VH-VL binders against q9nrl2r1430to1533. Designs and how they scored, part 139

Target 1, 104 residues: q9nrl2r1430to1533
Amino acid sequence: GGVHELSAFEQLVVELVRHDDSWPFLKLVSKIQVPDYYDIIKKPIALNIIREKVNKCEYKLASEFIDDIELMFSNCFEYNPRNTSEAKAGTRLQAFFHIQAQKL
Short names: E, the ipSAE of ESMFold2; O, the ipSAE of OpenDDE; V2, 0.75 times the mean of E and O plus 0.25 times the DockQ between their complexes.

## First folded at step 11 (VH-VL)

Design F35 (framework fv_nezutatug)
Fold by ESMFold2-Fast, scan of step 11:
Structure F35 (fold): chain C 104 residues (1-104), chain A 123 residues (1-123), chain B 107 residues (1-107)
Amino acid sequence: as target 1 above (104 residues)
Amino acid sequence: QVQLQESGPGLVKPSQTLSLTCTVSGYSISSGYYWHWIRQHPGKGLEWIGSIHREGDTDYNPSLKSLVTISADTSKNQFSLKLSSVTAADTAVYYCARTDYYWGSHRYGMDVWGQGTTVTVSS
Amino acid sequence: DIQMTQSPSSVSASVGDRVTITCKASQSISSYVAWYQQKPGKAPEPLIYDASSLESGVPSRFSGSGSGTDFTLTISSLQPEDFATYYCQQFYSTPYTFGQGTKLEIK
């Protein structure tokens, strides 16, 4: 009923950004802080990039949006051993995403 | 302000289960990021025992994994440690501690600690 | 497991001295290091989180630095209340290991 409503994709990205385990995913990994990241991860992505793509209407299908979110998690688990703080945050955030994505 | 207070028996017999509780005041246990148990053997350094995340996921020191259980009771604003099959080597001061949360960052540290409770394992 | 090794194991210093304590990780751990101060008979007190961020209420004479494998805690002008044991801890991966401690003693 108001003037504007958030798209389903924008609403979900906002929920992910606000989640306590979003900290590894808010922006691209720093090459200065993690020098070998871009040697291992060839398709880097982060929530700020996904949010920009949503704002520019670059996702035509829910599957395209889901694929980018899943790529973000896949990169996390490829780079980070499972006992790391990043991988633990990624595991919880991915589970949260899977529950929320059922609304799409 | 946030305060943590350990409680439990000061004396435990060998082979029994040690049960300790950390009571949190001035702060909701559901608002912290991680809650930890640490111990310190007499005259020695600090040893991390394990942690529980706000959502209930636990991590344990592999040296103690089969013997340790950490749980949370949000209705009482407490989290607890159970250490089974204790021996004299488990004699230590036991601490509980919090890792706080800031949106967009993980505070890598334990910012609030209990005063510690001394546990002696003896017949 | 990631091993955290502190140097020195003990140091003797005088009030007003600049004191440096180092901590070396057995593998790269980014900036996921915290430092604690422990006085006899007391619980550890937090000093530094995320390698270089000062905990609330901690005097500005304390500072932390480092990334990767080498980390440093510095006290720029030692005060009488600073004589204590200092510990580093890594939060990169479980188990969250502590260094063995550095005892800071009066000279």
Scores: ipSAE 0.610, ipTM 0.877, lowest interface PAE 1.7, mean pLDDT 90

Design F36 (framework fv_nezutatug)
Fold by ESMFold2-Fast, scan of step 11:
Structure F36 (fold): chain C 104 residues (1-104), chain A 123 residues (1-123), chain B 107 residues (1-107)
Amino acid sequence: as target 1 above (104 residues)
Amino acid sequence: QVQLQESGPGLVKPSQTLSLTCTVSGYSISSGYYWHWIRQHPGKGLEWIGSIHRDSDTDYNPSLKSLVTISADTSKNQFSLKLSSVTAADTAVYYCARTDYYWGSHRYGMDVWGQGTTVTVSS
Amino acid sequence: DIQMTQSPSSVSASVGDRVTITCKASQSISSYVAWYQQKPGKAPEPLIYDASSLESGVPSRFSGSGSGTDFTLTISSLQPEDFATYYCQQFYSTPYTFGQGTKLEIK
């Protein structure tokens, strides 16, 4: 997309990164700390990767950007049981994302 | 700078509701991450009762879930614990505590605690 | 629920000793462990968060380590002020369970 679309995606990623529930999502899950993660999660993604894609203008449609963010949350809920700190953070951040994504 | 202070009755009769309040000073409840209630039975270890995420989502210890309610009043900068149908087993020191967010880092731990308030359940 | 088991339940030591307390989780909890110090009649004081990060104002003789199921709190050179009960706590999932405590006593 265009400069204005890139600006909107960048602004939203910055809002997500600044959110206090972003900590599980800032960078890829460590294989050292969580050895079975990559056995379960086949399409790993994190906010730093999504931000890189935004900066390189790799999202042509808002739906592609939204799909990557939703994949990030889907991975979280697939790996982490509902009562975990990661899943609780993911639930709140996803709700925040859905509100912010209405601007797109 | 940040201080937490528990308050409430020191003596509660069996079957009644225990109500405790934690007053937060030097910091806004809305700016925090989690606010917790913990208790300690005489001569025993620590038991997590429950938490509230700012003024909204609550989590309770399943052993107490049907009996416990945690709520927050942001206008008074306080959060509260209600424990219904108390028995002698609820005699304990009750603490409130904070989990805060540090920018750029996840931070799970309780960094500020109240001094604790002793609650005795007896007839 | 995740059970946190501390070892030893009590330890006697002398000033200047290196003391290690361990905490074992009943399942893997990554690094989501905090450590607290409690003196008689006082509220717990935070020492360590995220398994290895030292709380502000805590002396450097305290350190934490571990990931997965096995965690340790180390006091490199015990001081008179350090005689207390120590608790670990997991923040991986609710309920946020504590270990049973380790009482550090003067030998």
Scores: ipSAE 0.355, ipTM 0.825, lowest interface PAE 3.5, mean pLDDT 90

Design F37 (framework fv_nezutatug)
Fold by ESMFold2-Fast, scan of step 11:
Structure F37 (fold): chain C 104 residues (1-104), chain A 123 residues (1-123), chain B 107 residues (1-107)
Amino acid sequence: as target 1 above (104 residues)
Amino acid sequence: QVQLQESGPGLVKPSQTLSLTCTVSGYSISSGYYWHWIRQHPGKGLEWIGSIHRTGDTDYNPSLKSLVTISADTSKNQFSLKLSSVTAADTAVYYCARTDYYWGSHRYGMDVWGQGTTVTVSS
Amino acid sequence: DIQMTQSPSSVSASVGDRVTITCKASQSISSYVAWYQQKPGKAPEPLIYDASSLESGVPSRFSGSGSGTDFTLTISSLQPEDFATYYCQQFYSTPYTFGQGTKLEIK
């Protein structure tokens, strides 16, 4: 909650979006390109949705923001096997997130 | 313009270690996404050897994993391949290549390649 | 490992022809396919990334399509400089495997 926490969330989302491993997470997975994704992943989310929620002040607690980011990574690792480009990008971006999230 | 240039010995004896270097000019190695080594056996197709991410994380072809090391030296703007215990089967043209960083894109493909360096493994 | 199978292994064509080369992945790989052109004695040159995106400087007669397991490279009106060997490559998972190549020859 609060303006200070929302400013911190916006800063962190911008850092994630600018990271070179953000590409799997910038927008929702395409059903046309990945037909079975929504059969497996029941709570899809992406950085553009999280950023919109930050801008609309929908996160009342830092834990709610962190939960949405972690859901995004959890979805990645559930759908994508370890040796995939998406899983490798997700692993590095999640590590980066954990370092930056210490500031929240 | 970005240019990649392979260098190393043209002839290596069986059981020795092959060491190749890729020198990058016109671009910082730390700004790229992945840097790759590929080889091509005489008269055959292309084989991916391995890659190094700009953070130093490496991925190797499982058929070569115990024999291959890829490393980067950002101060020299170079990355290198070491292939241990070579045999005649390692005779090939060796290429280095880049996958560039483009903000917001999953641009998997190798957009810049070196000219290739020929390596013959013979006694 | 994901296997990439190209067809045909060779094709003979004439200048002006429409040429299609296909590449089949042994499992679904989304759109993470690149295509390369290689002329004798030269390094491969990139043509297509992410299945359908044209590399900078590549003529518009080249196009790529496909997703999942089936991918196609098309040359809409073959030019003399297009006679070469063509390779597909998957970037979905390591190892990043290439197809065996398709040799495009003068008829």
Scores: ipSAE 0.317, ipTM 0.795, lowest interface PAE 3.3, mean pLDDT 90

Design F38 (framework fv_nezutatug)
Fold by ESMFold2-Fast, scan of step 11:
Structure F38 (fold): chain C 104 residues (1-104), chain A 123 residues (1-123), chain B 107 residues (1-107)
Amino acid sequence: as target 1 above (104 residues)
Amino acid sequence: QVQLQESGPGLVKPSQTLSLTCTVSGYSISSGYYWHWIRQHPGKGLEWIGSIHRSGETDYNPSLKSLVTISADTSKNQFSLKLSSVTAADTAVYYCARTDYYWGSHRYGMDVWGQGTTVTVSS
Amino acid sequence: DIQMTQSPSSVSASVGDRVTITCKASQSISSYVAWYQQKPGKAPEPLIYDASSLESGVPSRFSGSGSGTDFTLTISSLQPEDFATYYCQQFYSTPYTFGQGTKLEIK
C-alpha cells in the first residue's frame, strides 16, 4: 500500500455507504433490537468500523480490506435467513462490491 | 402528489393470463426502493403477490407456484403483473403499492397504494 | 412462512375510547411491522411503518409499539372516522404476510 490504494479503499467504502442496500451495514447491530446477535456472531463489523480502519491506514494489503468487507457479508448471511430483508440487501450489495473491487 | 393507478381487464376467462399495469405519476419508478402487487379476495384479507426491486430483482409469493411475473418499464414509468392460468380463485381486487427508502432512517412499509382494480375470473 | 395473528378479530367501541389491537408473529421479526387502515370499498391506507413510526398525515392518536414477536396498535381517543378494518403486515421475510384483520365497529 500507497496513497492510490488508500484513495481506492476510501472511494469504494463511500460507494458502499451511498448504496441503498447499505442500511443493514452502516453501524454495528443493536443489542436492544437484536438481543441474540452477539451470541451467534463472534467477529462483528460494519461499514463505519471499516471506514475508520481505512482512514487510520490499518489496511496494508488490498486483501485485508477485502477480507473485512467479506466478513461483514458473511456475518449477514450467517445471522439472517435467505429471504430476510437484510439477506436480500446483503446479496445485492455484495454483488455491487464484487464489481467495484475488480478495480482494486 | 405521488399517485399509483392500476389498469387492466375487469373480466378474464379461466386458464387465460391476467395482465395488470400500475402507472406511477409524480415520482420516478427508478427512485423507489420496492414496488408491490397485493390482492384482496371478496370479503377476505390482504395477500401479498410479489415485488420488484429498483434493480429489476423480483420476489414472489411461493403459494402462487411460479404463475406470477412482475416486470418494470422505466421509460413508461410503469410496472406490471402477469398471472398465468387463472381460475375463479383469482377473482379479487388487485392493488399496486410502493416501499420507499430514506437513506439511513427507514425500513419497510407500503406508503402509497393505488385505488385498486377489480378482476373477475368467469366464463 | 411467518404467520401474523391479530387479536381481536372484531371490537366494538365508542367515540372517545382507547382501543388496542395486537399482532403476534410466529417468529422474531425485529421491528419490521406496518399497520394499515381499510374502509369499505377503499384501498388500505398506511398508518405505521417500522412498528412505531407514524406515516405522514396520520393523526397522533394512532401509535404503534412492540418488537420481536408482539406488536400493538393503539388509538388513544376514538373518532367517528376511525371505524374501519385494521391490518398488520411483516416485512422481515418474504412472503410478506398480513394479519387476518381486526374490524373496529361502533358500539
Scores: ipSAE 0.441, ipTM 0.844, lowest interface PAE 2.3, mean pLDDT 89

Design F39 (framework fv_nezutatug)
Fold by ESMFold2-Fast, scan of step 11:
Structure F39 (fold): chain C 104 residues (1-104), chain A 123 residues (1-123), chain B 107 residues (1-107)
Amino acid sequence: as target 1 above (104 residues)
Amino acid sequence: QVQLQESGPGLVKPSQTLSLTCTVSGYSISSGYYWHWIRQHPGKGLEWIGSIHRSGYTDYNPSLKSLVTISADTSKNQFSLKLSSVTAADTAVYYCARTDYYWGSHRYGMDVWGQGTTVTVSS
Amino acid sequence: DIQMTQSPSSVSASVGDRVTITCKASQSISSYVAWYQQKPGKAPEPLIYDASSLESGVPSRFSGSGSGTDFTLTISSLQPEDFATYYCQQFYSTPYTFGQGTKLEIK
């Protein structure tokens, strides 16, 4: 997409970053602190990387942006059992994202 | 200074519903990350009952899930516990507690506790 | 459920002693551990959050360490007001479980 779509993506990423459940998603998981993460998760991503891609105009379609956000949540649920603090935060942030993404 | 205060009946009959309220002062309930209910049976350790997230999402101890409801009333700055079909095994001191949050960081722990309220389940 | 096991269950110590309490999780829980102090008839008071971070107002003689499955609470120089029961708790997964408690008694 265009400049208008890029502005919409930036606004959504900023809303996600400022959400109280964003803490598991702000940066890539540390390989030093969580060594097995990268054995399980083959396509790691985080909000800082997605925001950088938005700023560099790397998303040509809204679906590409949505796919990266959904990958972030999918990675969370693949690595973290459902009862973990990370999975609970991911569930609520994903629900918030789905509501906001209806504007795209 | 943030303070939490439990209130409710000290004596409940078997099969009745126990209703407890936690009143929060000096802090907005909508600013906290999680608000918890914990109990302690006489002479025993601590048991987590459940919690409510600032969004209203609840988590319950699976051993109590069918019997427990936690809710929040932001206009009164309170959150509450309802435990249905109580038995003598529910006799305990009940505590409310907070897990704090501010943007960009999260604290794993319960940093403020109420003083506790004693509940006896007896006929 | 994640089981938290404290050792020792009780310990007798003298003022000025270094006291160490350990807590073992039945599975890896990263650093999602808190420690609490409880005196008879009182609510638990928070000491440590996120395994090693000291709660505001808690004396510097208290410290926490550990990650994964093994966690330690240390009191470097025991004071008279420190005789209490100590609990660890995990926040990795619900239900959030506590250790059984360690009673610290006067020798």
Scores: ipSAE 0.261, ipTM 0.792, lowest interface PAE 4.0, mean pLDDT 89

Design F4 (framework fv_nezutatug; at its last look DockQ between E and O 0.84; V2 from the best seeds 0.76)
Fold by OpenDDE, look of step 12:
Structure F4 (fold): chain C 104 residues (1-104), chain A 123 residues (1-123), chain B 107 residues (1-107)
Amino acid sequence: as target 1 above (104 residues)
Amino acid sequence: QVQLQESGPGLVKPSQTLSLTCTVSGYSISSGYYWHWIRQHPGKGLEWIGSIHRSGDTDYNPSLKSLVTISADTSKNQFSLKLSSVTAADTAVYYCARTDYYWGSHRYGMDVWGQGTTVTVSS
Amino acid sequence: DIQMTQSPSSVSASVGDRVTITCKASQSIRSYVAWYQQKPGKAPEPLIYDASSLESGVPSRFSGSGSGTDFTLTISSLQPEDFATYYCQQFYSTPYTFGQGTKLEIK
């Protein structure tokens, strides 16, 4: 068979996942490690969930995809103080995302 | 094998600037997650001075009296530490260290250290 | 700042003993803890990362555990070369902070 090119969303998710600052976002926050997380964050989301949605073609508009990514970062900054490792990683990853999102 | 080596003057006069360089071999600093400076005053514990991320972002210990500046030179595979207006309290063994990144995981630790370099602040 | 309270400050033990060192964080820091061994005149050497992961080349008699606020470093059977000072460190937030150290001495 032929090689299929990744969609723009797929490619961007891959790039986000491969980014060294993706570690806080790869999967949903562990309730064991962060017991109060889900008491605070009402719309949890992670890159693996977003990737799944992309794979299922649930995003019909780029804005929908971007909204989920921004929600992911918003959750991070809502829960984590700015001096935390997660917040720092999130800040850098979001900056990277914003650059890449311009290509969408 | 990844190796870190600190270098710089072992003696600095008060009010002057302490300058150290960490030379990394066997590994590109642009591949490291964080590059750290740590110091240990004689007979004391370890104190984090600051770090530089591969992106260039820096973090410094606000408890330090001296102004801290950390920078990286990818062309030389080095990163540096500057402490301005040093005092006797800045006399210590200074270490550089690395925190690496593994795909899918941030390694919470400093897995490679330099051997350390002694810096004495004295008139 | 996050305080890492390490205990005991010193401990005397014999070869073959089981030794446990504790580090308590002033707040929850998840698993963002590392442990180091330092011998006199030498640089710290990494033992444990991410609270419970053994660094490469470190003997299996060393182990780390804990999450949240309480962390432990355990040496299952103390060897002569294990007498040193041990430090914990947190990477949850800056400034990164170390425990004050535990000096493990020969009994």
Scores: ipSAE 0.879, ipTM 0.938, lowest interface PAE 0.4, mean pLDDT 95
Fold by ESMFold2, look of step 12:
Structure F4 (fold): chain C 104 residues (1-104), chain A 123 residues (1-123), chain B 107 residues (1-107)
Amino acid sequence: as target 1 above (104 residues)
Amino acid sequence: QVQLQESGPGLVKPSQTLSLTCTVSGYSISSGYYWHWIRQHPGKGLEWIGSIHRSGDTDYNPSLKSLVTISADTSKNQFSLKLSSVTAADTAVYYCARTDYYWGSHRYGMDVWGQGTTVTVSS
Amino acid sequence: DIQMTQSPSSVSASVGDRVTITCKASQSIRSYVAWYQQKPGKAPEPLIYDASSLESGVPSRFSGSGSGTDFTLTISSLQPEDFATYYCQQFYSTPYTFGQGTKLEIK
């Protein structure tokens, strides 16, 4: 979309990256560290990839950007049981995202 | 230097509620990531009781969940433990501890501990 | 619950020895392990976080390794102040369980 919308996507991604619960989502999950991850998660995505898509103007609608962010959280909850440190971080970051996304 | 100090009664009667407070000095409790309670039974290992995240979210050991409450008071720079319906089995040294956060790092672990306070449950 | 099993439960060693303590998790916990040292009558003190990273001020003779289920704490040249009980703890999922401890004694 427009110049203001792309700037809003970048600002929101920066806020997500700065959040103290962003640590599970900064980069794609390591297959070495988590060998079965990609057997379960078919559409992997992370904040660094989303940020690059914003930088390359690959999102034309706010809904496309929101869908990638929600996919990132959905992957987290699909792979990780709720009592894990990863899922707890995901829950808090997703709540933060929903508050910030009201600006879009 | 950041310092944690446990306080509360050293002797508690069975069926009562054990109340402990951890006072944090040299550091704001709202700057930490997680605040924990841990206990060590006489001559035994360590047991995690529960923790409170700086957002107020709590996690409890399922073996104690219906009996334990952890809360924080940022105005007093303290967090506390309440354990209801205690028995002699709750006799232990109780520790409070911090997990600090460094952005971009999954640095988990309890990097600062209190000195511990001994609690005896007996009539 | 994830069980953390340490071995050996005790070890007798001399100053200058290389000592290895292992911790096994009942499930994969990635690298979410910390190690602590506890001396009698004292609180535990942090040694290692994230399986292999030394806490600030910890001597370089301490090292940690492992990922998944098998983790190791190594003391490369034992010093008199290293005689203590050592614990591992996992931070993968609640409850954040400890190993049962390894007592390191002077021979």
Scores: ipSAE 0.580, ipTM 0.878, lowest interface PAE 1.6, mean pLDDT 91
Fold by ESMFold2-Fast, scan of step 11:
Structure F4 (fold): chain C 104 residues (1-104), chain A 123 residues (1-123), chain B 107 residues (1-107)
Amino acid sequence: as target 1 above (104 residues)
Amino acid sequence: QVQLQESGPGLVKPSQTLSLTCTVSGYSISSGYYWHWIRQHPGKGLEWIGSIHRSGDTDYNPSLKSLVTISADTSKNQFSLKLSSVTAADTAVYYCARTDYYWGSHRYGMDVWGQGTTVTVSS
Amino acid sequence: DIQMTQSPSSVSASVGDRVTITCKASQSIRSYVAWYQQKPGKAPEPLIYDASSLESGVPSRFSGSGSGTDFTLTISSLQPEDFATYYCQQFYSTPYTFGQGTKLEIK
């Protein structure tokens, strides 16, 4: 049920936040540091927003939670060329997520 | 306190494989974020050769083509560089270096370096 | 590849001078720049990471600034031990390229 699903989502978000490659994803990209980001990325998201949605019981299905995490990675790979530090961190964190998401 | 020390042959013949090892002391190699190899040709500037992430993922300078392999041995607390088919152009001082890990940080910079080892490629 | 160009290639200065060295990236690299000091016959020593953060043990007379494409290393009051070659390096994307170096020489 709802309570079990929230516990599972919260645990997974905590694991993602603790991962050494979480740094590009902890909070929204700064427009001051990356001025063109919001011209290219139309659905920005970050782990702090996803965690807030988990805490507010906004995910009714595991698929909705997974979609938001995948959107976060999709945005990373859309904006950042493959050889960037962000793209490398995103690739490793996404692989970690896919392993952990099997528990959902 | 962390210390890095390069080791390997000081003289290598053309066409052979150069093998260098960086021994890490006072710190676990699996705790670092990235470990790097850098070289410096006589009288020239610094050139990044490649890096290995704590996960084992490697990145290499494309200008060195497919000739470079970097690997880590956590049981020996070492990481190594192999450069195949060397020529006189590979004569340089070779350095190993660390990028440290801080949670939530992209602390990019090489904060600890080995003293360097001189490699001469000659017949 | 991202090219890092340092200016000047060499500079002559006196103890007590304020010295600035610039580093220009061929494309925007956020703040992912480190600075190193190298003395003859020795390994590079780290000075600055993430464009403006001072490495532990580095004197406060050293400072870094900049973002995007233009970066500066400043020595506010040059000391005798500061005569060395200085390098910038970008960590935005591989290959992690260095500038060509700036030699700081006694006037």
Scores: ipSAE 0.731, ipTM 0.901, lowest interface PAE 1.0, mean pLDDT 92
ESMFold2 (binder alone), look of step 12: mean pLDDT 90; pTM 0.933

Design F40 (framework fv_nezutatug)
Fold by ESMFold2-Fast, scan of step 11:
Structure F40 (fold): chain C 104 residues (1-104), chain A 123 residues (1-123), chain B 107 residues (1-107)
Amino acid sequence: as target 1 above (104 residues)
Amino acid sequence: QVQLQESGPGLVKPSQTLSLTCTVSGYSISSGYYWHWIRQHPGKGLEWIGSIYRSGDTDYNPSLKSLVTISADTSKNQFSLKLSSVTAADTAVYYCARTDYYWGSHRYGMDVWGQGTTVTVSS
Amino acid sequence: DIQMTQSPSSVSASVGDRVTITCKASQSISSYVAWYQQKPGKAPEPLIYDASSLESGVPSRFSGSGSGTDFTLTISSLQPEDFATYYCQQFYSTPYTFGQGTKLEIK
């Protein structure tokens, strides 16, 4: 993709990282702290990985970037029951993402 | 520096709506992460009523969800609790409290509490 | 709802004693636990957040530990001002539930 698209992806990832509700998503879930996570979640992803992919120009289309972000939220809602702090943070951050993604 | 102060009626009649306000000083409500209402029945332990995120999103105790509304007024730096259809079982000390956001981390705890306000539900 | 069960419900101790209070969650809650101290007629005061992090101004004789389902609050050398009721609370999921309280009494 283009320079503008890469700049837009970089800007959006930075906004997500800076958001108060990003804490469950900043890094991959620890297998030591959450041993069953990787038994349930088959395609783990986090904002640090997505940011690295953006920096290496690995997203050719906005849809590929959006798919990775949506996978991150999908994993959150699959593993974490609805009333958990993680699921609540994910719901708010996903709503914020959907608003920001209109710029892509 | 940060202080929370509850205010509202000390006596409420059964079936009425209880309205309490928490005034925050020395800190902006918009800078906090969550703002909570907690109560304590006479001689009993603590019960979480609900919380409001700074954006206005709310979470309520399912035992109270049909009866509880929490709202925030950022212009007055206040947040409020309304509990409808009160009964004698709602007699308690009511507290407001904060969960703050620290850059790069979240506190899983309530770090500032109001002194509490006593509410008696009686005719 | 996640149940938080404290043990013991009451404990008698002397100044200088090491006191431990445990809190057990009915399901795994990671480290999403806080501890509070409450004196008669007063609001709860925060002691510990995130299971093991000490609140500002809290004496170093207080410490917290644990993850998953089992959590402990320890007072290494009890002082006269420490006689109070102690509560644990989970922040893993709503409703955010408290333990029943542990009353620490003078022996």
Scores: ipSAE 0.222, ipTM 0.783, lowest interface PAE 4.6, mean pLDDT 89

Design F41 (framework fv_nezutatug)
Fold by ESMFold2-Fast, scan of step 11:
Structure F41 (fold): chain C 104 residues (1-104), chain A 123 residues (1-123), chain B 107 residues (1-107)
Amino acid sequence: as target 1 above (104 residues)
Amino acid sequence: QVQLQESGPGLVKPSQTLSLTCTVSGYSISSGYYWHWIRQHPGKGLEWIGSINRSGDTDYNPSLKSLVTISADTSKNQFSLKLSSVTAADTAVYYCARTDYYWGSHRYGMDVWGQGTTVTVSS
Amino acid sequence: DIQMTQSPSSVSASVGDRVTITCKASQSISSYVAWYQQKPGKAPEPLIYDASSLESGVPSRFSGSGSGTDFTLTISSLQPEDFATYYCQQFYSTPYTFGQGTKLEIK
């Protein structure tokens, strides 16, 4: 709980943003580039939104932060077939997240 | 200016391992997203062999997966292809190519190619 | 694997003509298509990425369009240097597959 956990969230988000497989997750998917995305994905989220929530102290529990990160990966795997560049990036970044999340 | 240059032996005997290297100049391989190997059989079209990303993760064409290894050496700014147990069917021009890294972008394509190196598999 | 089928396999045209080449994917691939030009004895040169975005330095007479399964490369006013073989490629999923090529020949 508290300030310590929120600092840990900030550090983890920074590590995710700096990871080279973060590119599908940095910002919300563009409707112009991917017009059917928002028909399929009902709870869109991205690292810039999660980081904003961390900075505004909107996560009260570590589980809430973890849920938002896992939603981001779940959306990726729901929209993108397994052999896409997005799904492969998501798989690698999620594995990295699970290792880093041990610090929470 | 970014340039890619393939190098390796032009003649390989059947059953041996083909080893090719792509040297990248004017750009760090750590800054690109994917680095690819593509080949073209005489008078035929293009076939994607595989790729390596800047983290060292590889993807291979399933038709070649058991025979192919792609690796990168960031200290030399190179990435390499090894194709084991070659046959005459592996005679082709081999190209290396880049897909650049674009933050938050869906920019798909191979924007820089090497000039290609001809490999002949014969006894 | 996603199959990319180009039509026509060859086309004969004259300088100044409008030329269109089509590419059909065996399944929906969004806009993840690139187009390349290859001249005999040379490496492919990139023309279009993301179905419709022109690569830097490519003349404006080249354009790409399409989404889903059907894609088109257009040359609005054919020039002598445009006689070459053209390939489409999908980047939606591995293995990344190319069309069989369209040879553009002098009429």
Scores: ipSAE 0.007, ipTM 0.628, lowest interface PAE 10.7, mean pLDDT 86

